# VHH binders against Methionine synthase reductase (mtrr-1), part 35

Target 1, 246 residues: Methionine synthase reductase (mtrr-1), of Caenorhabditis elegans (q17574r271to516)
Amino acid sequence: TKPFEVLVVSAEFVTDPFSKKIKTKRMITVDFGDHAAELQYEPGDAIYFCVPNPALEVNFILKRCGVLDIADQQCELSINPKTEKINAQIPGHVHKITTLRHMFTTCLDIRRAPGRPLIRVLAESTSDPNEKRRLLELCSAQGMKDFTDFVRTPGLSLADMLFAFPNVKPPVDRLIELLPRLIPRPYSMSSYENRKARLIYSEMEFPATDGRRHSRKGLATDWLNSLRIGDKVQVLGKEPARFRLP
Short names: E, the ipSAE of ESMFold2; O, the ipSAE of OpenDDE; V2, 0.75 times the mean of E and O plus 0.25 times the DockQ between their complexes.

## First folded at step 23 (VHH; framework vhh_ozoralizumab_d1)

Design zz6 (from v12 with S57R; at its last look DockQ between E and O 0.04; V2 from the best seeds 0.00; counts 0 for: pae E 15.1 > 2, placed apart)
Fold by OpenDDE, look of step 23:
Structure zz6 (fold): chain B 246 residues (1-246), chain A 123 residues (1-123)
Amino acid sequence: as target 1 above (246 residues)
Amino acid sequence: EVQLVESGGGLVQPGGSLRLSCAASGFTFSDYDMYWVRQAPGKGLEWVSEISWSGGRTKYPDSVKGRFTISRDNAKNTLYLQMNSLRPEDTAVYYCAAHSDEFYLSPSEYDYRGQGTLVTVSS
């Protein structure tokens, strides 16, 4: 299944966005256009939005990797012939010919909490001995509880980790290798008629914690909030089983 | 060199039990989610069980749930599969597999896999 383009035809607040007592809800309507004829939606079905990562966060990560200046240069990915991994292949969520910016914007989930393998890479990518020590602790057997309590449970992003360890300069190829795929976000349709799907969503916010230095809205929330009438967006009309991102 | 060496397979009667072991070397065992997968004669690779890197999370398909138990000893770099109430349909080569990305569960997406150990359940 491949994503297709739909048109945002309405976007409005359903609740008072300034209320502190009521959770903010927004309603978006998208027009499927010519694709509507092929779609058979039932009540309760969801539309899957291909949500991009925030540009600022992507830039931050690319800068820390030292590759921001070449982020928009076309590059070709290849498999290391010396890899010991079985069934080594370029993941379906990554294009063989692409740009670093595109990969980090549309293909890689930079908001998911880094796993221990990625934490180890971060540990190996710092010149600061204190940072290295702490990162090694987090990815060690002995640091299991710390990892869970300070990284996984609060859901720290890659950016959060890089903020917490300012001397870490990870290699971009290892990030591409270890970051999970960015998946489309499902939203239940409140209605589907006349080629248009309507959805209502509540804003998601993550508060500042010891590991997260500032509060942020959910990836999809921020993106949906940014949508305006006339915008064209990529969506999946069905479950994103083994789909390729644009 | 990465190695996953399975052991403990053999012939067992229906209703019997076996315990499989997988010895891992050449990589940081504790960084990987570990899996057991199996391939029956004439069939494709089937996921049998999963355990997270910390051992805190385990998953099973309905076909083996309640009968099989996966566990690991990170200090010994060893993965285990306790198989109880074995059935003829459990007959297969059982493989130990490792994956660093817990997001993917596809049998085709493992990073490393052993040579397997044969389990035969027959009267």
Scores: ipSAE 0.026, ipTM 0.429, lowest interface PAE 3.6, mean pLDDT 87
Fold by ESMFold2, look of step 23:
Structure zz6 (fold): chain B 246 residues (1-246), chain A 123 residues (1-123)
Amino acid sequence: as target 1 above (246 residues)
Amino acid sequence: EVQLVESGGGLVQPGGSLRLSCAASGFTFSDYDMYWVRQAPGKGLEWVSEISWSGGRTKYPDSVKGRFTISRDNAKNTLYLQMNSLRPEDTAVYYCAAHSDEFYLSPSEYDYRGQGTLVTVSS
């Protein structure tokens, strides 16, 4: 299904946000407007939010690519005819006519830890020999333990990698090719009435799987916390598979 | 298109074993924390197991700890659940679920889930 806009009509704390003895819970109510008539929701159904990337991180990445000045210019994507990649093609999740800001804000996942192919592009995009050596090690078969220990387990984002390797200037076309699709984030409705859905979420509900993961705020949680009455947000209607949360 | 396809469900006697698989496609599997959740007939959704995106950490509720083992093979984009010493109360539809690398996400905030596979433990 195609994303559509809904309106934030309330955003409030359910528990005292200043008490450290109580889990922080927040409630967001969104108004589906005219879209409600074509949707068949029940309590426990999930709504998928199209969560944008933070503007500061997008600007930082685009500046490092040398393209921040043209970020809002309309552009058309095409396969580079000089690529030596065996199976070059335009990623299916990227719009062919768009802006760089739109792509990096709404289409590409910049928070997920870079995979090894992306790290190789970073290695190829620096003139600093120490940076190049280290990045090549991280994307090598012999460096898989280091990759796990230093990149994947800590959950470093692309922005974190660029900060750690300040001389890396990646080509924006290669980032568009290799960054994953920014996926919608599911939240179950606690209620749905009069075209409005209420969603209750907790910042500390998720149990720690790895010790460090609790210390990092998620993209969706940070974004939900920033919402105010009157904000318009993008959602997907029904989830693609039957998954009801009571 | 993102897909999570569970398999390996079926009818098993109490005390038996079963191995569930979840084949993932349409996303970078190695970037996601993975979960097994289940829904018994007429009951709500219950968390069963989780494994970090790196595979370095696993967690289980007391109801299955010591009997169930979650694992993943990132090279094959596959999640597994080994279920041993099965009991009639383990009868449920088992779902594979994925969550992106976000730390403050409740069980109701899974990014993706599969269609489920039925496990029946006959008493």
Scores: ipSAE 0.000, ipTM 0.174, lowest interface PAE 15.1, mean pLDDT 74
ESMFold2 (binder alone), look of step 23: mean pLDDT 83; pTM 0.830

